VHH binders against NAD-dependent protein deacetylase sir-2.4 (sir-2.4). Designs and how they scored, part 27

Target 1, 292 residues: NAD-dependent protein deacetylase sir-2.4 (sir-2.4), of Caenorhabditis elegans (q95q89)
Amino acid sequence: MTSVYESLLSDYPDKGVIGKPEIRDTETEIIEKLRTLYNHFVQAKQTGKPIFVLIGAGVSTGSKLPDFRGKQGVWTLQAEGKHAEGVDFQVARPGVSHKSILALHKAGYIKTIITQNVDGLDRKVGIPVEDLIEVHGNLFLEVCQSCFSEYVREEIVMSVGLCPTGRNCEGNKRTGRSCRGKLRDATLDWDTEISLNHLDRIRKAWKQTSHLLCIGTSLEIIPMGSLPLDAKSKGIKTTTINYQETAHEKIVETAIHADVKLILYSLCNALGVNVDLGDDLPDEVPIPLKIS
Below, E stands for the ipSAE of ESMFold2; O stands for the ipSAE of OpenDDE; V2 stands for 0.75 times the mean of E and O plus 0.25 times the DockQ between their complexes.

## First folded at step 10 (VHH; framework vhh_7qbe_3)

Design q8 (from p4 with Y103R; at its last look DockQ between E and O 0.81; V2 from the best seeds 0.68)
Fold by ESMFold2, look of step 10:
Structure q8 (fold): chain B 292 residues (1-292), chain A 122 residues (1-122)
Amino acid sequence: as target 1 above (292 residues)
Amino acid sequence: QLQLVESGGGLVQAGGSLRLSCTASGLVYAMGWFRQGPGKEREFVAAISWSGGSTYYADSVKGRFTISRDNAKNTLYLQMNSLKSEDTAVYYCAADYIGFSDRTSPSEYDYWGKGTRVTVSS
């Protein structure tokens, strides 16, 4: 089903830099970098200015969904004449990384979470929609074009680009009259603009931020991929967590090249934040690193 | 640091045309043109969405000016036709990495070029 999403997108020749080699920090390097990140989380709590989190496809690889630009990524393999392996979007479940992010949110370190992913796992893990900006949309949503009510589907909506799906709104207006609006998909195509509402919400959250944390993203897609440049101009430090070198490797404070779930789970442990892992995990719980 | 460099200004007779360019040192999401005439405050001229699908113009320039952008070159353009003496100003390129809904407000743009002067002779 991952390849179905790929097939819904229009042709777009420039997918950014793909297929970079993975870098693997030593344990000593990871611990030192994680201490730096830990200090930003402590500072965020002390100042009341939360961490701004940007999520890419690398957060969902533990849910057995491929990323796009890694060694086994969708675009990387496509350029080689191959197809990425992965599970159906419908059966993907939140993993340790998603649950760690939720725990950090519940603990008050993170408020607004921006995801470039369309897999719906950030909602499924329980991040409140009021604090979640699915900047490229969500494959499981239809939205009424008239009243903007959202409809969460069990199966992916087989359309992108904010196009009508052929289904009608089931709700009522405030007057009590039936809303007769048409539903559309909720996922951007390459040429689809990010909604003005999303941009304004992102900008408001960005102004209140103490630190930018980019998780599982190569930072190739704008506007979100350019956030580290804006951060540098404004004196906001950036941490990346990504196996591959990102587009902004040379300007960020800390680039952590390690498993996303190891870093996030270890961070939660160091902060004394309990992660409710439950029984429905698609991945293994890492042994947390000790940083203090 | 993001740099915006305008070019294409100069002297032109009324009724003539000029094409302004602004090259950004990196990809930016929101871009627009502003201008400041002699003794006047800076005013909005035009803005364009990242894809180029939406354009915004001050009423004073609608139908005469055309904004466009080439994202492969990180370049913003302003084609200025049917120029009038009141178009005489320093023209500034403005940009932002994230973007926002109010494209006409200069306070919303975090990055600015140094400007290029356009003089329209009567």
Scores: ipSAE 0.663, ipTM 0.856, lowest interface PAE 1.0, mean pLDDT 89
Fold by OpenDDE, look of step 10:
Formats: C-alpha cells, sequence, structure tokens
Structure q8 (fold): chain B 292 residues (1-292), chain A 122 residues (1-122)
C-alpha cells in the first residue's frame, strides 16, 4: 500500500511544491517536441554518448501507483487530509513506460538511469543494476552492512532510514567464511543522505552523457532536482516529460507536457525500437504518435 | 549561474582565530573549502555532508578547523582556530549541485568562489 511508505517516513515539513496544475500540450506541440527529443536520441547513438535518464513517480503512475506532488499525488492529498489511491507496491507491475525505458536501454540509447522511485519497478522490469541508480532506495531491498550484498524481498521491508532489519547476511566473505553481517533496509528517510557510491556513479556517468531526460519528476527534491541546472552549466541539453510545470521550465531545451507512456512509446516507435509489452492489455498501450 | 561569495578573511596573529563564510546564490548539495598558499597548489581543507552530520578535514587542519553549514541561509562556514603561518592562503569555497564521492578532489566541485585571503603573521 502506498500508504505504508508514507507511514514509514518521518514527518517532514518541506515536501516541495505540491498540487501544481497539470498542463497538456496539443498534439501538434507534442509532435514537434518529440522530434527534437528524437534527434537527440539519434545523435546519441551516432556519437556513442548515451542519454542520461532521471525518472520519478510519474513513470509509475501507469502502473497505478500514485505520484507524490501531482494533483492526485500522495503529498498533495495528504495536505488536504486525504489519501492517495493506488495499487499495493507488492502487486505493482512495470508498465509501458518502464518497458519503453528498458527497450531504449537495450538498444543502446540509454545507459545510466537514476530513479527516485522506491517501488522497485525499475529492477523488476529488467534494467541492469549496474546501470540503475536508486538514489532514494528500494522498499524491497535489504543490504548487508558488512559485505554489501543485496537481497531483493517479495515483501516491503518495513523500515526506512537504513536501519537494521534484524536479519543476517547469508553470503560468504571473500575468505570463504560466512559473512553473518547484519542487514539493513535500503530506503532513505528525509534526513538520510544519498550514498556516496551513488553520487560517484552519477558523476562518472555524467561525463559521458549527451542529453538529460527527466521523466515523470517534479524535480523538487535535491540533489537530483538540480540536475537540469548542472546540465546547463556543462552544456548538456535537457528534456522534461511531465504534466506539471517544473521549476526548470525556462532553462530546459524542451518541456513536454503529455503522458509519459505516450511519449516514450512514440519515441521507441519512431526509433524502430521494439518494446516487449508482455502481458499488457492492448487497450493499455498507447497509439504511437508519428513524427515523420 | 551559481555564485559563491567568501568573506571573513584577514590578517591574524599566530594562535589567533578567524571565521570564514561562504554564501551561495542557491541551494547546493555539496560544499567544501580549499586553499592555495603562495607558490603552492590548491589543496583540500574541509568538506561537510548535506545534513551536516559528517565532516571531513585535511590532516593539517584537523582539530583546529571546524566546518559547518546553514542550509536555510545557503551559507558555509569555516571556524579556524590556533592559526599557524602555514595556514596563510587564499581560501576558496567550492560547491556542486549533485555531490561527490571523493570530497578531497577539486574535480568534484563545479563551482568556485573568488576566494578570501587569510594571512597569519608570526
Amino acid sequence: as target 1 above (292 residues)
Amino acid sequence: QLQLVESGGGLVQAGGSLRLSCTASGLVYAMGWFRQGPGKEREFVAAISWSGGSTYYADSVKGRFTISRDNAKNTLYLQMNSLKSEDTAVYYCAADYIGFSDRTSPSEYDYWGKGTRVTVSS
């Protein structure tokens, strides 16, 4: 339950700007903006400099998980004394958006993906962990404090803030001895800092990127919310895909205000990238926009 | 563009104290202090985590200098006690929007102040 995550977090007064109005571009506008994005992907492939992707809760809305700061977002509704509706984290499945991102990764357009989501769907869809940075953690993950082995659980780990869970590591040390380390949760609380390892990975990937693509994120939480600013300083162009206007609307090259699923699937279609939709219902798959 | 402005430098006698400040024009995740003495290369002085829960110091200043920050004011501080002639340098504030794994490396910081001069007389 989305409510479970909320309940695990400590009280935090500054949750960013919530409840911004949703903006929707016209189809003509979307097609024009999508062409610009398409060109960046083509160039990325040609130059061997991949697209750098930041994703937020808007990617998982297609999986029937609520976002946080949208009109029907968790924080937005909480401020109104209401609860966001959605499926349980445990039963959530990757959607067309996740599958599209995976397809683009497999095709070599995308290399590094930063996710602000804790729903575990990025791993679940099949994104390689070496290219996935879960900056805010993963509700389904335990990590050994001794050998740093990771355990993906079927059930939500009922703690946040990198706290011990009471379980022990079952791995072996390099010496062949049983690790017997203590496991901790892998989800950040409000006062928990991002892992230095994650920051290092981000910095390294950032040196090799040709374009920043921010998908389904309000960009309200730092440091990831500041990526567009950093990109600009480095001469990297940015595209955002979100219904809501972000604080960086004026500094990004392209701000697409449309359904994330539609945009990503259309992009895949335009690039000739096949998306494995699996068991998705046909009616849940958007009709791709034609950009040529 | 992010601007960093240092202040608090000046002339001080050996054994004295100074407090440096750095004000950023915006909120940044990573902040630290570097210094460059006469004829020397720029060197790491101190860094602080976002929350302020962790601090890092060069060996040469450990126990004498204290780094702190006020995120509400976008300000970084360096309390320098028991100053030595060897501490004479231009002190630079450094910042980065994203963060770092090697806090001691200048390459981890994309933004720099113009510096404030600290002179310690014998």
Scores: ipSAE 0.610, ipTM 0.831, lowest interface PAE 0.9, mean pLDDT 92
ESMFold2 (binder alone), look of step 10: mean pLDDT 82; pTM 0.849

## First folded at step 11 (VHH; framework vhh_7qbe_3)

Design r1 (from q1 with G53S S54T T55I; at its last look DockQ between E and O 0.89; V2 from the best seeds 0.78)
Fold by ESMFold2, look of step 11:
Structure r1 (fold): chain B 292 residues (1-292), chain A 122 residues (1-122)
Amino acid sequence: as target 1 above (292 residues)
Amino acid sequence: QLQLVESGGGLVQAGGSLRLSCTASGLVYAMGWFRQGPGKEREFVAAISWSGSTIYYADSVKGRFTISRDNAKNTLYLQMNSLKSEDTAVYYCAADYIGFSDYTSPEEYDYWGKGTRVTVSS
């Protein structure tokens, strides 16, 4: 099944590096690296400086959504004349990874969560919108171009690039008259700049950060993909969790090549953070690794 | 660590042209030029986003200066035409990995070059 999201994007020749070999850390390597990450979480709590989290498509593979550049990713398989397997965005539900991230947020380890994903699962899992920055947008949102009211839809908005959807705002102006502003989609196309409001929110949160945690992303897309470079210059350590080598493999403190949900769930367990898995889980709960 | 290296400064007659360049050691989102004349505060000249779709100029240089960048070479340029004596300054390259809404504020840029001197003689 070809990704509907990919079909909405304009043609863009530079998709970054695709199809890199997957790396699998041994269990011993994972435990050692997870101890290092655990120590950063403990220090964040002690100092009151939260972990800065950047999320990519690899967080949602447990929700049965393909990533883009992985071995089974949409763009990798398209280059081989094949189709990625998965469910569409409308039926995808938050998985163990999303619920683990929410749990770490509720426990006070994470404040601001930045996602490059447009799948809406970070909102659906319950991360408060005031702490969530959807830098590339959200396929389930329409926004009024006049009053900027957001409309959360049950179904995918079938355009990208901040284009009018053909619907009008149903709200009212300050005068009490109908707004009737035109609604637009809320998802960036390749030629669409990240909103200045998002950039300012990211910069503000970045200044308060003790550690950068990049989850399920190849770090190929600017500006978010350059965060590890900024972190290094400022003495902020970075952890990545990704099966493939990222763009910044050689400069990060810790590159964990393992299943995202295993790492996040094990981290929660080690920190004594309860993860509310609920009754409607699309993936299997991993057995957490013991790091002592 | 990110390095910004300016070049292209020098002495030029009023009405002349000069092209500054700044090579960055990494991929940065926002880049800009600032300048500081003798006894003056550092002031904004021009800025450009990574994609080139966001460009700002100070009023004093609009129509005379052109900012551009070549992301394949990690290089920022400032083409300065119709130079005036008041353009005499040390010109600094500035950059940021993340970007922000106020490209004209020097406080928003975390990375700076050492500057290149431009002298416009009448």
Scores: ipSAE 0.632, ipTM 0.844, lowest interface PAE 1.2, mean pLDDT 88
Fold by OpenDDE, look of step 11:
Order: C-alpha cells, then structure tokens, then sequence
Structure r1 (fold): chain B 292 residues (1-292), chain A 122 residues (1-122)
C-alpha cells in the first residue's frame, strides 16, 4: 500500500538518515531513565516552567500509522522499492501516546506541543490548537488565504505545498459579508518553509521551557531536529523517546529506547495523572512501569 | 555550542567588491549579516532563510549586496559590490536554530560570530 501522503509529496533526495537499527533498553534501564524524566516533570510543575514537547511519527505508530525513517518506515521501505503498511489516515485514531500527552497537558506539565506529524491526530485527540504547532501541516486541514479560518475535513486534502484547493471560505467578515476567500491546503511540501507564525510561537514557548521532550522523532528534519542543540546551548536538558538512536544521542541527558506509549503512560501513572483512554483504543494499553 | 566563523574581510577601494563567508558548526535555520561601523550601532545588512526563499536586505545595501548560503557546507555568503566608504564596518554573522519572522532584528538571533572587518577606502 502506497501512503497517500507519500504520493502527494514532491521528489526529494535528502530525507535524512533512514533505516537505523532499533534499540531496546532493558526494563531496568527504562525505569532509571523514566525516573529522571519524572523528576523533570515534577520540577516543571513546581517552577511553573512547562515541558516543551516535540512529537514525531513514532507517536502515531500505535495508531497503526507507519513512521518515516524506522525499519518499517515509509522512506526506508521506499528506498527498497517497498511500501509501508498501515491504516488509512482517514480511519486513524489517537492512541495511548496521544491521550497521555493530552493528559499531561491538561495537568499543566506540558504547555506547547510541536508536532511534525501531518496525520491530524494531535488535534483530534483534543490538544488545544493554541498550544499545538503543526509545523509540517495537517493533511486534513484547509486554511482560508483571506481570513485564515481553518477547516478540518473528514478526508485528506489531496494537495500539499500550501496550494489552492479550489474551495472557498464560508466564513463571515465582520461586516456580515461572506469572506469567500480561497482555501489552500495546510501541508508542507519539501520546498515549503515553515510558517513564520509557527516559528514565532515556538520561540515564545521556548523561552519558558524547563525541559525538552522529543517523542517518536528521529530529529532529522530542521529546524525541529536541531532543538536539542539549541537546548544544550541554553542549559535546557533534553529527553528523547525513540527506538532508534538520534544524531543527538550524545548530547541529550536521557535517551529512552522503548515503546513510546509505555513510557508516556508510565510517566502519567507515576505523576498521578489520569489518562482518559476511552473504550476503543487502536493500540493496547501497556502496564505502567513502577519507578518507585 | 554553535560556532560561527566569519572570513573574507579586508581593505578594498571604493567601487570594489568583496565576498564574506560565515561557516557554522551546525545546521541552522536562519542566518544573517549585521555590521557595526565606527561610532555607529550594529545594524542589519541581510538575512536568508534555510531554503533561500526568504531574503531580506537593508535599504542601504539593496542592489549592491547579495546574500546566499550553501547548506551542504553550512556556509553563509555575502557578495558585496560597489562598495562605499559608509560600508566600512565589522561584519557579523548571526544565526538561529529555529528561525523567526523578523529577520532584521538582532535580538532574534541567538548565535553570533566574532566578526570580520571590512574597510572601504575613498
């Protein structure tokens, strides 16, 4: 199965390092690393400086969407003349990872969430848009070029690169007149730069950050992939959660190589944060690890 | 920590040309040139985004200076043509990992080089 997203993107030769081996920490190692992360969350709450969260495709693997640079990732398999398998974007649902992140946000540990995912699951799970920065866009989103109204669609918008979709805005101007602005897609192509608004929002949030948490991302795409470097320079500690080693393995305080949902759910449990799992989770709920 | 190293400065006659380079120790999103002349405050010269799609120039250098970058080399360039005495300054390379909307504001750039001196003689 060919990813619809993949088919929409232009050809781009530099997709970062693909196909790195997956590493799995022992339970003992995970518990120790999780304890360190736990302490950062406790401190964040105490100081009022929230955790800054960067999300990648590894968060959505539990939702049965493929990642990009993993062993079974879209780009990895593409390079082999193969296709990644997964569910259709339209039927994908937030998983334990998304719900855990939401719970931590609601509890006040996390304020700003940057997602590199275009699957729309971060928004769908209920993360407030004012605290969510979709830096690479959203396949389900159209934006009015006149009034900047956003339309979340049920189906994928079949274009990328911030191109007109042919649909018009249905919003109303202050005058009561219809906007009738032209809508565009909200997903970046390889040659499309990140929104300046997004960058400003990121920088603003970054000034108030106590800890950088990178979840399910290979950190191969700039500028977000460079956040650990910036963090280091600013005396901000970084935690990564990803099966694969990142380029920043040596500079981060903690690199957790384990299941994203296990770590996040365990963290929530340790913090006494309730995760609303609902009844129809796309992935299995892990048994939380005990860190004390 | 990110290191920025400027080069290419020197003495040049009015009307002459000079090419400055700035090499970054890592991949940065936003890059720019600033300059500080004698008895003057540091001022914006030019800036460029990652892809090169966003470029800004100070009015005083438009049409004479060209900013470019080679991302494979992590290098920023400033081609300076038709140089004037008023272009005499220490030129500083500035960079930021994240980027921002206001490329002309020095406060937005988190990293700076030590500068390279450009002297234009009349």
Amino acid sequence: as target 1 above (292 residues)
Amino acid sequence: QLQLVESGGGLVQAGGSLRLSCTASGLVYAMGWFRQGPGKEREFVAAISWSGSTIYYADSVKGRFTISRDNAKNTLYLQMNSLKSEDTAVYYCAADYIGFSDYTSPEEYDYWGKGTRVTVSS
Scores: ipSAE 0.851, ipTM 0.934, lowest interface PAE 0.5, mean pLDDT 93
ESMFold2 (binder alone), look of step 11: mean pLDDT 83; pTM 0.853

Design r2 (from q1 with Y97W; at its last look DockQ between E and O 0.90; V2 from the best seeds 0.73)
Fold by ESMFold2, look of step 11:
Structure r2 (fold): chain B 292 residues (1-292), chain A 122 residues (1-122)
Amino acid sequence: as target 1 above (292 residues)
Amino acid sequence: QLQLVESGGGLVQAGGSLRLSCTASGLVYAMGWFRQGPGKEREFVAAISWSGGSTYYADSVKGRFTISRDNAKNTLYLQMNSLKSEDTAVYYCAADWIGFSDYTSPEEYDYWGKGTRVTVSS
């Protein structure tokens, strides 16, 4: 189904850099980098300026969804004449990484979470929609073109590009009359502009942040991939967590090349933040690293 | 960090045309043109979305000016036709790494070129 999502997209020739080698920090390097990130989280609480989070496909590999540019990624394997393995979007479930991000949000370290993913797992894990910006959309969502009511579906909406789905809004207008607006899909194609509402919410949250944390993304997709450049210009330090070198490796304060769920779970443990793992994990709970 | 370099300004006779260019040092999402005439405050001229699918123009230039961008060259253009003496100004390129909803507001753009002077003679 991951390849089905790609098949819905228009042909886009600039996919960025594909197939970079994985980098694996030593445990000593990870612990040092985690201490730096930990200090930013402590500072965020002390100053009341939360961490600004950007999520890419690497957050969902523990949910058995392939990323795009990693060793087993969709585009990397395509370049080798192969097909990526993974579960269907329909059955994917939030993993340790998603639950760790939720825990950091509940504890007040993170407020705004921007995801480039369309897998719907950030909603499914329980991140409130008021604090979640699905900047490329959500495959499980239909939106009324008239009143903008959102409809979360059990099954993938099989179109992209904000096209009508053939269904009508079931709600009422404030006047009490039926809203018979047409529903559209909620997922961007490559040539679809990012919502002005999303851009305004991003700008507002960006002004309030002390630190940019980019998780599981190569930072190749514009405009979100340019956030570290803007951060540098404004004196905001950036941490990345990604196995592969990102587009901004030389600009960020800290580039952590390790398993996303290990880093996030270890951070929660160091901060004394309890992660509610629940009943339905698709991945293994890591043993947290000790950084004190 | 981000550098914007305008070119194409000069002296032109009323009714004539000029093409302004602005080259950015990297691929930027938000881009627009502003101008400041003698003794006036800076005013919006035109802006364009990253994809080129949305263009915005001040009323005073609609139908005469055309904005475009070439993302492969990191370059913004302003084709100015049917120039009037009122178009005399320093023209500024404005940009930002990420987007925003109000392309007409100069306060939304964090990066500015030094400007290129356009003089329209009678």
Scores: ipSAE 0.554, ipTM 0.802, lowest interface PAE 1.5, mean pLDDT 87
Fold by OpenDDE, look of step 11:
Structure r2 (fold): chain B 292 residues (1-292), chain A 122 residues (1-122)
Amino acid sequence: as target 1 above (292 residues)
Amino acid sequence: QLQLVESGGGLVQAGGSLRLSCTASGLVYAMGWFRQGPGKEREFVAAISWSGGSTYYADSVKGRFTISRDNAKNTLYLQMNSLKSEDTAVYYCAADWIGFSDYTSPEEYDYWGKGTRVTVSS
């Protein structure tokens, strides 16, 4: 099944580099790299400077959603006249990766999470909205244009580009009167700029960051794709977790080419962080790697 | 590290025009122009969002200056028309990878060019 998301977007000629080969590190390599990452997390906790996390579509592949620029990604396959396979956004559930990130957040290692995903799974898994920045939006979210109240819907909002949805706000004004504002979608189109509020939140969090962790993202879309460059300039080290080589491979401290859920779950295990997996997981729980 | 290189400065008579360019070593999200005149503090001139959908101007240059950008070339432009002696300054290109809400604040920009001098003669 092809996602409805691509059908909502306008045509855009430059979708970044697509179809890069997937690389897989050896177990030995993974363990070594994971140890380095582990140390950053330990340091973060000790210093009180949290890890800054950027999330891409690779985090949601475990939830049976396709990525965009991977070998089997939406854009990659589209360029070949093919359709990516995956579940409907409406039935997707948070997986081991999401739950691991949440666990790390709860444990105090991670503070701010920027997600480039519009699948709503980051919010759904339980990441607090005050620490979650959905920079590209959320397909399940409507926002009041008057009072900025947010409405999480069970079904996909069938528009992008911050357009009115035709629904009205049901919130109350400070005066006790109904807001009756107009609702809009919360998902960016290609030409839609990121919320200024989001940018300010990012910048504020960025000042307190000890390490940048980019998970499941090709880093092809600005401005978030440029975070590693900014990190380098500021003396912040970066770790990437992605099968594909990113454009920033040479500037990051560690590039892990392995399964996202394996790495995150192993990291949690190493840190003694319990991951609440629940009873119904959409993806297979990996056997954590031992790094110590 | 992001590099910004300004060009296009020079001597021009009052009422004349100049076009400044700033080339960035990469595609940045926020870009703007600032200037510092003799004996003056650096001041905001103009800024432009990533898509070009939003532009900001100082009151002193509104209607005379136009900021634009070519993302394919990683280049920022400032078309300066109807130049005045008061426009004499070193013009600096500023940029940021991430962006922010207040484009008029120099503190928000992490990267700066070396500047290009504009002199307007009476």
Scores: ipSAE 0.800, ipTM 0.909, lowest interface PAE 0.6, mean pLDDT 93
ESMFold2 (binder alone), look of step 11: mean pLDDT 82; pTM 0.841

Design r3 (from q1 with I98M; at its last look DockQ between E and O 0.88; V2 from the best seeds 0.70)
Fold by ESMFold2, look of step 11:
Structure r3 (fold): chain B 292 residues (1-292), chain A 122 residues (1-122)
Amino acid sequence: as target 1 above (292 residues)
Amino acid sequence: QLQLVESGGGLVQAGGSLRLSCTASGLVYAMGWFRQGPGKEREFVAAISWSGGSTYYADSVKGRFTISRDNAKNTLYLQMNSLKSEDTAVYYCAADYMGFSDYTSPEEYDYWGKGTRVTVSS
């Protein structure tokens, strides 16, 4: 089960606020809030300043992976002496939410996607790696410490904290000689600093944005959790989609308390963006809400 | 809006010590110290990573200044020892909610304090 990832992490004494009550907006409230978000997407397309997207564990609950701080989240249940339910990371598949995000990217509304998730589903759904920043890493990835080649594994790498895995790089240098660099895992532990390269990419993309969209995250972990504060000081409006109140509920323009997949799929429908759902979804396809 | 408040500046004799503090009104990832001397451009002094595991110093202060941070208090510190007359400057706290690779470039920091004056007498 998903507790394997939790077992790899160092003990972390401050998990932020966990177990907050879920809020469920009425359908009328959802439609009003979705119209506001829709208008930001239309403006982003018209101006060429894309939506900046930050996603958290709540995007992957439709893939049957528990979040951390929700009612059925890993840390919430752990605090109650209970065990979270869910599928193994190795069998998890992209759901309606991931496919909707990809569709919005393909349609040109979203450019840079920042994920705090380590489940590899954003890459698996087909988001191009040049537009994807896996800020906390990827459990299926090994990286060469010498040439920085990435190796996508079929099974999770059983370590975190950017530690050597014991395998060697299989690539070649420009001279034609074998690269025998040491591979490391690609997933942060609690005390592991975010890659400077990731931070530079995030900062460059952040300067180009018209709107911040935070999906399925409590915004408790910095630096990403502080983005709404920076947005406010710069006149950039923020939308959150999360069942629970986030750390910045009172600052954002729009806080949508509803199912992530319902909101994203409805948004795609309203924008006329086709979502390629494929044949083998872990999730039910929602009936889209009509906003026009 | 994020606010950065420096304190701890003052008048000190050459060879003496001062400790500067900078308190941020919110959680910030990148923090550093810059200074501007009389008739000079603003220059990098020191910066520290979020975890405290990496520190960066201008050559002119290495071995004399020590940067640290207390993330529970949103506070950045600069312990300045063996002060010299050329250390006389207004010292500025700089921060950003995000991080970046070049901690020495003032252009990377979006938020700045008003500064605290340090005067080193002969």
Scores: ipSAE 0.616, ipTM 0.837, lowest interface PAE 1.3, mean pLDDT 88
Fold by OpenDDE, look of step 11:
Structure r3 (fold): chain B 292 residues (1-292), chain A 122 residues (1-122)
Amino acid sequence: as target 1 above (292 residues)
Amino acid sequence: QLQLVESGGGLVQAGGSLRLSCTASGLVYAMGWFRQGPGKEREFVAAISWSGGSTYYADSVKGRFTISRDNAKNTLYLQMNSLKSEDTAVYYCAADYMGFSDYTSPEEYDYWGKGTRVTVSS
């Protein structure tokens, strides 16, 4: 099945490095690295400075959505004249990874979450929008150009690049009058720059951060891909969780090459954070690793 | 550590032109030019968005200066035309890995070059 998202985007020659080999750490290595990450979370709670989280497509692979630059990623396969397999965005559900991140957020370990995903699963799982920065947009979102009201749709908005959708705002102005503003899509195209509002929110949140955690992202797209570099300049350490080696392997404190849901779920378990898994999961619940 | 290296400064007569370059040691999202004249505070000159789709200029240089960038080369440019004595300053390249809404604020930029001197003679 051709990714609807892929079909909406314009042609772009530089999609970052694709098809990097996947690395898998041994269990012993994972446990050691998890201990380090665990300590950062404990410290975050103690100091009141939360963990800053960057999310990529690797978080949603458990939801049966393809990543972009992995071996079976959208861009990788596209370059081979193939199509990535996965479920329709409309039927995708939050997985163990999303639910673990939510749990850590609720527990106060995580405050601000930047997502590079446009699948809408971060909102769907229940992450508060005030703490969620969808830097690349959301395929299910329309935004009023007049009052900035947001409309979450059941179906994918079939445009990208912040273009008018032809629908009007149904919101009311403070004056009691109908807004009647024009709605636009909320997903970036390749030539669409990140919202200035999002950038400001990121900068504000960054000042209160104790640790940077990058989950399921190749870190190939700037500026988010440069967060580890920015972190280093600010004396903030970084942990990455991704099968593929990132360009920042030498500068991050910890690079975990393992299943995202395993690491996150194990972390929750170690911290005594309960993850509400619900009754219907798109992915298998891992057995948490013991780090102590 | 990100490094910024300016070049292209020199002596030029009033009404002349000069092109400054700034090379970054890596990919950066926000880039801009600032300058500090004799006895003056550092002031904003120009800035450019990542894609180049948005440019910002100080009022004093609008219509005369043009900022551009080549992301493939990690290089920022400042074409300065119709130079005036008032343009005499050390010009500094500024950059940041991240972005922000106010490109005119020097405090938003985390990285700075050593500067290149531009002298405009009357």
Scores: ipSAE 0.679, ipTM 0.860, lowest interface PAE 0.8, mean pLDDT 93
ESMFold2 (binder alone), look of step 11: mean pLDDT 82; pTM 0.843

